VHH binders against o75319. Designs and how they scored, part 121

Target 1, 181 residues: o75319
Amino acid sequence: GNHIPERWKDYLPVGQRMPGTRFIAFKVPLQKSFEKKLAPEECFSPLDLFNKIREQNEELGLIIDLTYTQRYYKPEDLPETVPYLKIFTVGHQVPDDETIFKFKHAVNGFLKENKDNDKLIGVHCTHGLNRTGYLICRYLIDVEGVRPDDAIELFNRCRGHCLERQNYIEDLQNGPIRKNW
Key: E = the ipSAE of ESMFold2; O = the ipSAE of OpenDDE; V2 = 0.75 times the mean of E and O plus 0.25 times the DockQ between their complexes.

## First folded at step 8 (VHH)

Design l21 (framework vhh_4orz_3; at its last look DockQ between E and O 0.01; V2 from the best seeds 0.00; counts 0 for: pae E 12.9 > 2, placed apart)
Fold by ESMFold2, look of step 8:
Structure l21 (fold): chain B 181 residues (1-181), chain A 120 residues (1-120)
Amino acid sequence: as target 1 above (181 residues)
Amino acid sequence: EVQLVESGGGLVQAGGSLRLFCAASGFTFSRYAMAWLRQAPGKRREWVALITSGGRTDYADSVKDRFTISRDNAKNTVSLQMNSLKPEDTAIYFCAARYYPYMGTEYDYWGQGTQVTVSS
């Protein structure tokens, strides 16, 4: 199905690089088959993503796709040189420890392999907000030692939209720091 | 159906050489990083070598300068040339594929493995 995700049109396509980090967040790009249901100004394809990143004078070195479905685009729709990782992340629930571990492991691996450049990790779920914001903030809190409120404020400012899910916000602010693996 | 089929394993005297091959089908081979991993008896599986879709290579410290990974995107094959073999290289060798280049042990697709045994 080519159905546009609920409220997808309500969100800015791409945020800004989060200062002091290698992260940039965006909503899910939609392959060409979805464009029949969109006005031209509403389109946000994989190509549009890369154009917007380039316009910010940035470069993607990895895309982490947190969606639980595979219908929006395929890795083969991306430029051949762009690394892509899917981490199936169930919405509406605080991600489990296995999901958090996979995310941390991927980020740490990227940082090691890209220590000599400034390429970004692009992270998205459907809207690029709740699951995306949670896992980015979880990484910053647990691995980088950022205070929860500072991580959330940084994400919200750079994404251009505030985290919406209260159970995610509560877990970030008041939950235990997850032990690093 | 995705298939990775290894070949070229066997018994070799220390100091000898072997070349492993992996034939791939069922996915867009040129878009994937390819890797060799190995598992010795009683040990955890370890990464050995990686070649990215763009042809960059990386090696575990223990095999650096002795092993060479190569790929042929036209034939959908990856190979591992193993020189100056040591008894500690004895293991089952697995071909693996992952869209994102990765030096760890988690991959999207796996072969069944081929035994390499190095006698002293």
Scores: ipSAE 0.000, ipTM 0.207, lowest interface PAE 12.9, mean pLDDT 88
Fold by OpenDDE, look of step 8:
Structure l21 (fold): chain B 181 residues (1-181), chain A 120 residues (1-120)
Amino acid sequence: as target 1 above (181 residues)
Amino acid sequence: EVQLVESGGGLVQAGGSLRLFCAASGFTFSRYAMAWLRQAPGKRREWVALITSGGRTDYADSVKDRFTISRDNAKNTVSLQMNSLKPEDTAIYFCAARYYPYMGTEYDYWGQGTQVTVSS
């Protein structure tokens, strides 16, 4: 259905680029059919996403969708020039090794193919916070060697909201490094 | 060979205190979260406390503010300080190790358990 996700309105639509990375996080954009249930100022469509990114003088090179549903928008709603990757990620649970690997693989592939530009990897789940933040931080920690607290702080600051799930935070801070291949 | 050996159990009066110890060997202790679980007669095994490899702790509501879990990575030990003990705390207490602290409900390694009996 077209029901608005719980607490979706409470989160900033788009974060800021994470300095030193190619990541930007945002909440899920909603297709036009949701607009009838929103005030004009609450609307955030795929088109709005790209407009907001441009306002930051940035450009999306890839969108990674971590939601566990397809009801929010269609890949066809996106520009053809921006590849779309779906990684079905269950909420509330720490992502499994396969999910983490898929994410890392996608990011690494993008970076290899986009060495000559500064396009961003846009990552979102429903709120663009917990699943999104975990996987981005997991990448920074496991692949880039960033300290867990630094990664979390960087994400929180740039997203404009803090990771909320304790199990995610605990896994990032105290869990083992996950395999990169 | 992996081993977890519990100690410190015994008989204590209600309101009393006990300190349980678990000595670990045969694996990289510092990379594992350690937990205490307990099983009372006729009841299912229940989680009591957990300490991550980094030292962050979590407790079951039933023991919160009464029990304290701690670890010493230099000695490969985890302990459970139990204060204000109640008869309902009577159980076999197990030490367990988990590689992923919040992944599922399974533990990689288990001790044999130590009996704790709290008399009224």
Scores: ipSAE 0.000, ipTM 0.258, lowest interface PAE 12.1, mean pLDDT 92
ESMFold2 (binder alone), look of step 8: mean pLDDT 88; pTM 0.902

Design l22 (framework vhh_4orz_3; at its last look DockQ between E and O 0.01; V2 from the best seeds 0.00; counts 0 for: pae O 13.1 > 2, placed apart)
Fold by ESMFold2, look of step 8:
Structure l22 (fold): chain B 181 residues (1-181), chain A 120 residues (1-120)
Amino acid sequence: as target 1 above (181 residues)
Amino acid sequence: EVQLVESGGGLVQAGGSLRLFCAASGFTFSSYAMAWLRQAPGKRREWVALITSGGRTDYADSVKDRFTISRDNAKNTVSLQMNSLKPEDTAIYFCAARYYPYMGDKYDYWGQGTQVTVSS
């Protein structure tokens, strides 16, 4: 059946808001059908996501789902209507320029439409770490002019886990600025 | 057209306090996020603090709990209260404005900067 993703239990469900940004990162929430395979304390459902965000005195205004599958949950399973965008992002490989552009476009569009509130952009992949961290950092570096090491440090601290994949870290630190016109 | 004018800089002994002000004109101040950045001699400009149009504040870790950013939309001013100052706080401090809240060094409008010097 619905197998829990490898090592998913080992990651904190939701990070902290990244100061000076609109981002918050989390691992993929899992719908009810996965709960048979989880102890009660291991569960992290779409409802749990929203409860944890409220506990931080924050609100989600957009969810960007970077997973390459639809099996974990559906937007209809969210307890409230929140704009949702899926950007299929291949794992293990540095995202291509088209994927990076789609992410930047979504973030910039959200910021324009939400300038009069303080709602957050929730970003997740499967673990809320490597693909999520890469795209958030790529945005901060390219669009906001944040230094690569500062972006990475901020993400790691606020997520509560360090970026793991060296090809992502190397691209952020040493790769070209993506000028997505 | 758009102007951001900083004031309140000066010399202060370590452990002291200083309050910077930024007067804004030529744009709809209440619609913009406001930030303070600083540049120490020989270093890159760094973000220090931000206040959104709605009043939410964020701070760089190096100044958290010592600095407080605030805004007065009626007077079109943003201020930075700096307490427990250290020699490493010595820098030119810039007021900046951006339509969206963010950190980093890309802002729509910039002030000329005001010097803060903290002596040992």
Scores: ipSAE 0.133, ipTM 0.599, lowest interface PAE 5.9, mean pLDDT 89
Fold by OpenDDE, look of step 8:
Order: structure tokens, then sequence, then C-alpha cells
Structure l22 (fold): chain B 181 residues (1-181), chain A 120 residues (1-120)
């Protein structure tokens, strides 16, 4: 189906690069079939995503899609030069250790292969907020050793919206470190 | 040695049902997402269904509500229950595995495929 996700319109399409990182978060872009249900100013397609990234004088090197479904857009809607990775992530609950590990592995792999450039890792879920924020923060905390509150603050500031789910915040602040290998 | 072996294919009338099976060996089955893909004559291979290592499922629009993918980690098997079959479902069905749920058209492991034919 092509129903608009709940509250999708309420969130900024694209955040800002997180300083000191290669991360940028955004809400899910919607393929053309969704446009008929949106006002022109509400539309946010894969093409719009890339345009907005360019406007920030940045370049995407990888897209990590955390949404639970594949109905929002197709990898074919993306430039061939930008790899697409799908990590099915259930909403509202803290991602399991395997999901966290997959995310970390993908990020680390990207960083190893992209040492010679400054391309960004674009991460999104439906709203590009809770699941996205959790996994990015979890990476910063577990891998980069960032203090939980610092990671959360950084993400919130750059995304333009704050993490909303208390279980995510609680896990980031007080939960155990997850293995990195 | 990694192996994926499909079974359960055959001839069925429109409106009928089939259940495909895929038996996996040679890798840590429980850590991989499993998928079914199909290729009809003269057409490109298309994704049909996916089940993640955690049991999350997704389907192509063309088979949604008719097909059900499931897995048994104890037996290292993945199944595809196909109901309300249509002639358009005629294809070779492949079982495939990959560590990441979706990464383009690339899978880590492939089966040899099983023929499914739906007659009018």
Amino acid sequence: as target 1 above (181 residues)
Amino acid sequence: EVQLVESGGGLVQAGGSLRLFCAASGFTFSSYAMAWLRQAPGKRREWVALITSGGRTDYADSVKDRFTISRDNAKNTVSLQMNSLKPEDTAIYFCAARYYPYMGDKYDYWGQGTQVTVSS
C-alpha cells in the first residue's frame, strides 16, 4: 500500500551531519506513488533526499534503511553509486543484539572502505528519529566511547528532533554495552 | 560445504496451494535472513518473500496475503506456503540466504531452484 506513515509529515526531512562523525539522519523518502496523497511542499522523494544532501554540501556514501517494510521506495530509486543496506528493525522496541551488531558491522565496513573520502552514512527509519537515533547513539557509545548523554544530545541537535522513546533513551543511558564483534 | 536444497515444487491448478521447503546446511542458519525469489520464463528474477534472522517477514506486493514465509531454526529450514496460486506464479523458485536482510540483488548463498507450474 501507499498510505502515508503516521506523523511522517511532522518531522524534518533531513537532519544535519553529526559533527565528528559520518552520520546523517533523515526520515524515510517516499516513492512517486505516495505523492498523490501529499501537498507539493510535503513531498520527500529519494531524489529530494539527494538534492537536500547536496544543498548541505555533503555526499551520501551509504544508505542504511531501518524500516520494517520495503514499500516506501526501491533501491532502484537511488543512484547506482550509493550502496543501499536494509536492516529490518522493528519499531518501538530496543533493537536486539544481532541488529545492533549488523548496524555496527555495516558502519565499520563503510569506514574502512571510505578512508579516502568524506562521504556520509545516511540512516533512516520511518521518521528517522527513534530507531535511527538509537542505533547511531549505540554505535557512538559502544564503538567510539562517547558518553550516552553526549551522544543523545548530539543526535537530537543534528536531527532537529529529540528521541521520543523512553525505552531507547533508558537503554542508551543505563543499558549494557553491546559487543562490537 | 554450504547447501540450500529446495523441494515441494510441482504442478497445481489455479486456486490451489503448494508448500515449498528449503533445507540449509554448512553455515550458521539462525544468523541469516532467508528469502524466496522466483524467475518466470523470459522475465527477470524477482524477490518474493523474506524472513529475517529474528523472524520478521516481508513480501512482494504480488504475493502478499497469499504467501507465507516461515523458518525453523532447529531444523535449518525455511518454508513458503503458497495459497490461491495463479498462472502468473509459474516460475522457478529459489531459496537464498544472506547475513543482511537486503543488499541489492546479492545473496550469500543460493539454492538450485524448484519448478512451480500453475495451470489455468
Scores: ipSAE 0.000, ipTM 0.224, lowest interface PAE 13.1, mean pLDDT 92
ESMFold2 (binder alone), look of step 8: mean pLDDT 87; pTM 0.884

Design l3 (framework vhh_4orz_3; at its last look DockQ between E and O 0.01; V2 from the best seeds 0.00; counts 0 for: pae O 9.2 > 2, placed apart)
Fold by OpenDDE, look of step 8:
Structure l3 (fold): chain B 181 residues (1-181), chain A 120 residues (1-120)
Amino acid sequence: as target 1 above (181 residues)
Amino acid sequence: EVQLVESGGGLVQAGGSLRLFCAASGFTFSSYAMAWLRQAPGKRREWVALITSGGRTDYADSVKDRFTISRDNAKNTVSLQMNSLKPEDTAIYFCAAREYPFLGTKYDYWGQGTQVTVSS
């Protein structure tokens, strides 16, 4: 129940804002019950997430949670002012078209409603890397028309870690464009 | 008219099993995630299980490995198989539908609920 995800400690808690976008990626924050299994410097709670975002002089406007479980933290652990969206996304496999569409729809909706601010879309899976990177890159490629290699490079640089899954990379580079509506 | 109608509730002894059903109508069932929630006397409503439109499932820790959620899109039904029931599982069980798997605490549609009572 409260075991730390494998390799979770190996990844930076929060990346940097992706320039030219409203995206920021981070690893899953863990609720208080996980703290007993972590050194103080390893702890990364929902509160810590917001503190780190603030330290970057940024503000979260939306959190998209791509994890396949709800055991890591509760939406109630987040400020009421920040909407929370759960998109159950299976790990290790390329997200299906429905998942991709849901992600794009959420992002587009947010952008439409937040034209008057510069709040960020925070996206995370377990490590905030592979599923997160794929969906962000897929959006940039399909919706914004960014070249696949450019999108991947941008994400990797800003996250501080590189996409690891070859199937994700291959799909981004050579896979078909997915519907945007 | 949108309807969610639960059935299958009742009285059962600890260690027993029940299977709940929810029949849906009035909306595109196959496009919605379906969930079961429950509310015990004096307690807040809590999420129990969810199945996405794509068939992905998740469970509350308290029911994991004991409960199984499933759906039949041909019949517009969602089911909850409850095994190894405990007195703590006593509650009104609600069927709910949501376009997205989870967005806040709000569901688009709700059933009226069915009573499940587990005796010690």
Scores: ipSAE 0.010, ipTM 0.280, lowest interface PAE 9.2, mean pLDDT 93
Fold by ESMFold2, look of step 8:
Structure l3 (fold): chain B 181 residues (1-181), chain A 120 residues (1-120)
Amino acid sequence: as target 1 above (181 residues)
Amino acid sequence: EVQLVESGGGLVQAGGSLRLFCAASGFTFSSYAMAWLRQAPGKRREWVALITSGGRTDYADSVKDRFTISRDNAKNTVSLQMNSLKPEDTAIYFCAAREYPFLGTKYDYWGQGTQVTVSS
């Protein structure tokens, strides 16, 4: 049914733009059917997402959805003008090279097509933390040459929550060198 | 030939101010993001600030609210106003250019750098 994801209420809905990047992270928005199980101040719908982005004087140009399900909201709940991409990402384990590859290519494609504007890439999983933080940091490290600890610190501060999953942190800090293409 | 030429570096007391300039030539300046990076003795090079072709600015946390980046597309110049300088701001400052604005250290074009020394 419309069960609120475990611990979803514990996380800030939307982070802040990561300075010097085109990324903003958030937890999964929940369609209207979930709202009867939420207090008004706990609601975070697709509409709420866009209002919160606008409040930051920002604009989304792409949403990358990392969840392995479609039950939280439908792409049709988003404005038709905002591209949506789902990259099925299994939780609890370090994403495989194909998933990382898809993420890297999606980001690079966005940057090419949006070089003349300042629109953001919104990235979310269920909580907007572990899978989201891992893939954003993996991109910054592998493609942009950011040090692992600097990428993690930036993500944590801008998301408002620290990466929790130790296997992700260890892979970012000490994992293998990866090809980008 | 692409050139980025920095100027305005020097010696300044802590709490003081300095303005760096970067003159660009040999590429379509208005289409590029411009950035300042710095490298202190014995440390890796780090990003300081960027300004997109459209004028949006971003700063590293260590310099936010103290430094201001700006650009003049008519003169093909970028400047960095540095206020409330601290000894830890001592470094060689580099001007750099990239088509896709990002905080990383991978840029298409680099200047030779200008020394900034902040005495305690």
Scores: ipSAE 0.113, ipTM 0.561, lowest interface PAE 5.7, mean pLDDT 89
ESMFold2 (binder alone), look of step 8: mean pLDDT 87; pTM 0.884

Design l4 (framework vhh_4orz_3; at its last look DockQ between E and O 0.01; V2 from the best seeds 0.00; counts 0 for: pae E 19.1 > 2, framework grips, placed apart)
Fold by OpenDDE, look of step 8:
Structure l4 (fold): chain B 181 residues (1-181), chain A 120 residues (1-120)
Amino acid sequence: as target 1 above (181 residues)
Amino acid sequence: EVQLVESGGGLVQAGGSLRLFCAASGFTFSSYAMAWLRQAPGKRREWVALITSGGRTDYADSVKDRFTISRDNAKNTVSLQMNSLKPEDTAIYFCAAREYPYFGTKYDYWGQGTQVTVSS
């Protein structure tokens, strides 16, 4: 139950705000029970997440959790002021249309309700890379009309790691636009 | 009128099995994620299992590999197969439904619960 996800240590804990967007990507924070298996410098808790965001002079307004489990941390570990949204997203495969739609709807809802601030949408999966990158890019491409290569480059640069899954990249570059409503 | 009605609870010996059922009505069942939660005496209610509208499942660590959640959209039912039951599994089990968006830990609809007692 408390095993560290494979290669989790290999990824930067938090990326940078994507310029021109309200998105920031990060790897999954791990609750205290995981700390016993980590060196102090490897630890990345929900508290650490917020500290790192603050260090960037940013504020989270929403967390979208794309992991396929609930074992990593609890919503109760987050401040009450930051809503938590779970979208169960299977790894390694391109998210289905329903998942994509849920993500887009959540983002659009947030943006509509947060026009008066500059709070960020924090998105994460296990590594905060492939599923996270795909859905963010999918949004930028489908909703904002960003060129696929531009969206991918922007995400990669800001996350500090590149999308790894060819099926995700291929779908973003050449796949069909998904419905926005 | 929205209803969630649990059934299948009872007394069972440790190592035994039970299958819980929840019959739903009054809402678009297929659009909701369904969950089982339980509350033991003197303890807080805890999440046990979840099945999304798309059929994806997740389990609490304490029940993983022993419990299986499933749904039948044609019958508007969700079930929980509980194997290798332990005394620690003794609780009132609740069926709950949650529609998107899945913010926090709140559920839209709740059943009244069914008692499960596992004797040593």
Scores: ipSAE 0.009, ipTM 0.268, lowest interface PAE 8.9, mean pLDDT 93
Fold by ESMFold2, look of step 8:
Structure l4 (fold): chain B 181 residues (1-181), chain A 120 residues (1-120)
Amino acid sequence: as target 1 above (181 residues)
Amino acid sequence: EVQLVESGGGLVQAGGSLRLFCAASGFTFSSYAMAWLRQAPGKRREWVALITSGGRTDYADSVKDRFTISRDNAKNTVSLQMNSLKPEDTAIYFCAAREYPYFGTKYDYWGQGTQVTVSS
């Protein structure tokens, strides 16, 4: 079956645009087949995602899906005009350097191709929190030179939930400095 | 007045064991996550272990399977059992508290620290 992900109901569906960046984070949208297991106010479909983004006067230009599975929704459930990219990201552990590189490369490519507009990169994992927050913060720290505490505070505030995985927080704050050398 | 008071530090031979204690007062201990952090001379402070108010634990990779954090809500204490100690575990160990559920990324209260020295 179509089991609702553990604790998925506990998280706000969509955050706010992170000021000074092109990022917005959200939890995984669930296709219509999941809605039999949800109260109407708990539903968060791909359509609901786009409605909430438009309500914020924003537009998605890319969705980066960090999950291992396609069971939650299909790319066909998204408007054809919005590029979709899956980056399989292992949970529970700090993402490896290859995963971090793929994320940085995708973001940099998007920024180059979208330099003349203000479209957003939507990023999600299952809950839109730990893996999502880690990779967004990793990008801001390594590529944009943001201080770790400032990146984490910005993400937490805009997502509406604090990063929870202590290993991720410690790596962002005190882990090895990753440089392009 | 909130107080976190560490004890149990000392000198121990490599391969040995040591148990640290942190006594808490001045706040509702059972509602807080508790953590141990450490700082070696010339190094940045690093997180070692965390236990939530609900009992979930998490550990730094460098100490996993060697260290065990636990809490006693009746005594308002948190402890760190440290086994198979190595010279690189030498540091000042700090007890810290953070309100649960986690709000923010910083600890609200800190102890003064207790020295652990592991010799060859």
Scores: ipSAE 0.000, ipTM 0.115, lowest interface PAE 19.1, mean pLDDT 86
ESMFold2 (binder alone), look of step 8: mean pLDDT 87; pTM 0.880

Design l5 (framework vhh_4orz_3; at its last look DockQ between E and O 0.07; V2 from the best seeds 0.00; counts 0 for: pae E 14.5 > 2, placed apart)
Fold by ESMFold2, look of step 8:
Structure l5 (fold): chain B 181 residues (1-181), chain A 120 residues (1-120)
Amino acid sequence: as target 1 above (181 residues)
Amino acid sequence: EVQLVESGGGLVQAGGSLRLFCAASGFTFSSYAMAWLRQAPGKRREWVALITSGGRTDYADSVKDRFTISRDNAKNTVSLQMNSLKPEDTAIYFCAAREYPYMGTKYDYWGQGTQVTVSS
């Protein structure tokens, strides 16, 4: 349906580039059919996403869509020159090892193919917070060796909102390093 | 063979300035992020500054507004302008390179380091 996701209006549309990484996080853009239920200042379309990225003097080179649904926008709403990858990620639960592996593989592939530029990996779930923050932090911890608390703090600061789900925070802080890389 | 060679280190009084240079060879320099790190006696190596292949810069809080990193892709060099030097800036400074913009100290190539000593 065309219902606005719960609490979606409460979150900043797009975060800031995470220093020292290629990541930027944002909430799910909504295609035009959702705009009837939004004030003009609340709208955040795929076009708005790219305009906001340009306003930061950045460029997207990949979008990773972590939502478990296909109703928010179509890949055809994105510029054809920007690769799009959907990784169906169930919400409310720590992502499974297959999901973590797919995410790491996509990031590593992007970094290898884009070493001659500074394009960013855009990552979103519904709110661009919990699933997005978990997978970005899991990558930084497992692949980059970043301390869990440092990864979480960096994500929270750059997203402009703190990770909310305690099971995700607990797994990042105290759970095992995933060796599925 | 990959080579990163630092120069420009030396002795300088507190409040002074120094410019470090790093000459790179043996890899596609323009495709790499370049960084400066430093290691004081008895301490862990710490990141100082990074410049991406596209020219975007980032700095450790302790050196922000005092140090400036820059690169010249035509000459395969990266430099670090160090102003308002303090005794705590005393360290061996390393040039490092990596294909990926990582936070922290994970780098593909390292120089041998150049000593910077700031006397009070």
Scores: ipSAE 0.000, ipTM 0.145, lowest interface PAE 14.5, mean pLDDT 87
Fold by OpenDDE, look of step 8:
Structure l5 (fold): chain B 181 residues (1-181), chain A 120 residues (1-120)
Amino acid sequence: as target 1 above (181 residues)
Amino acid sequence: EVQLVESGGGLVQAGGSLRLFCAASGFTFSSYAMAWLRQAPGKRREWVALITSGGRTDYADSVKDRFTISRDNAKNTVSLQMNSLKPEDTAIYFCAAREYPYMGTKYDYWGQGTQVTVSS
């Protein structure tokens, strides 16, 4: 249905590009059918997403959707020029190795194919925070060898909100490296 | 002011060992990947070893199992232990830094280099 996700209004719609990376995080955009339940200033549609990205003088090259539902918006709501990838990711628990691998593979594929541009990888879950932050940080840690605390700090600063779930933070800080291939 | 200063180079016989050091200043050392590269006369500069900010190491095939890169964040230093040196290892060795080790080909900071000469 058109139920607004809990606490969805509490989060900034779009973060900022993570310097030195191609990542940008945002909360889930909601299709038009949700607008009747929102104040005008609270609305955040797929169209609004792209407008906000443009306002930052950036361009999306890929959207990775980590939500565990398809009710929020349709891929058809996105420009045809921007590929959409769904990775069903269960909330509140650390993503499994398969999910992590899928995410890494998608990012690596994008980077390989987009060497000639500076387009961004847009990543979102419901709030664009915990699942999104974990997988982005997991990539930076596992693939780029970044210190966990640095990755987390970078994400938090750029998203404008801090990772909230201790199990995610703990896994990033102290968990094992996951396979990259 | 950012500085990378190499030391430890010199002349050594084949089969010998050297330990290079690089002292860094002027940037958040612990947040950067550190690398050693080398350039022999008439050859292109080539990557030798890398250590990420998280401590992961990587080596060129030509030096694997002979060289060891390490870092000391408390001292802002990176080192390269070179064992079983060969004449082919003769080069100017450079210390370099970049924030993300695998997302680009350019380094943010460079040292001036130190000469390593391996005699037959």
Scores: ipSAE 0.366, ipTM 0.734, lowest interface PAE 1.2, mean pLDDT 94
ESMFold2 (binder alone), look of step 8: mean pLDDT 90; pTM 0.908

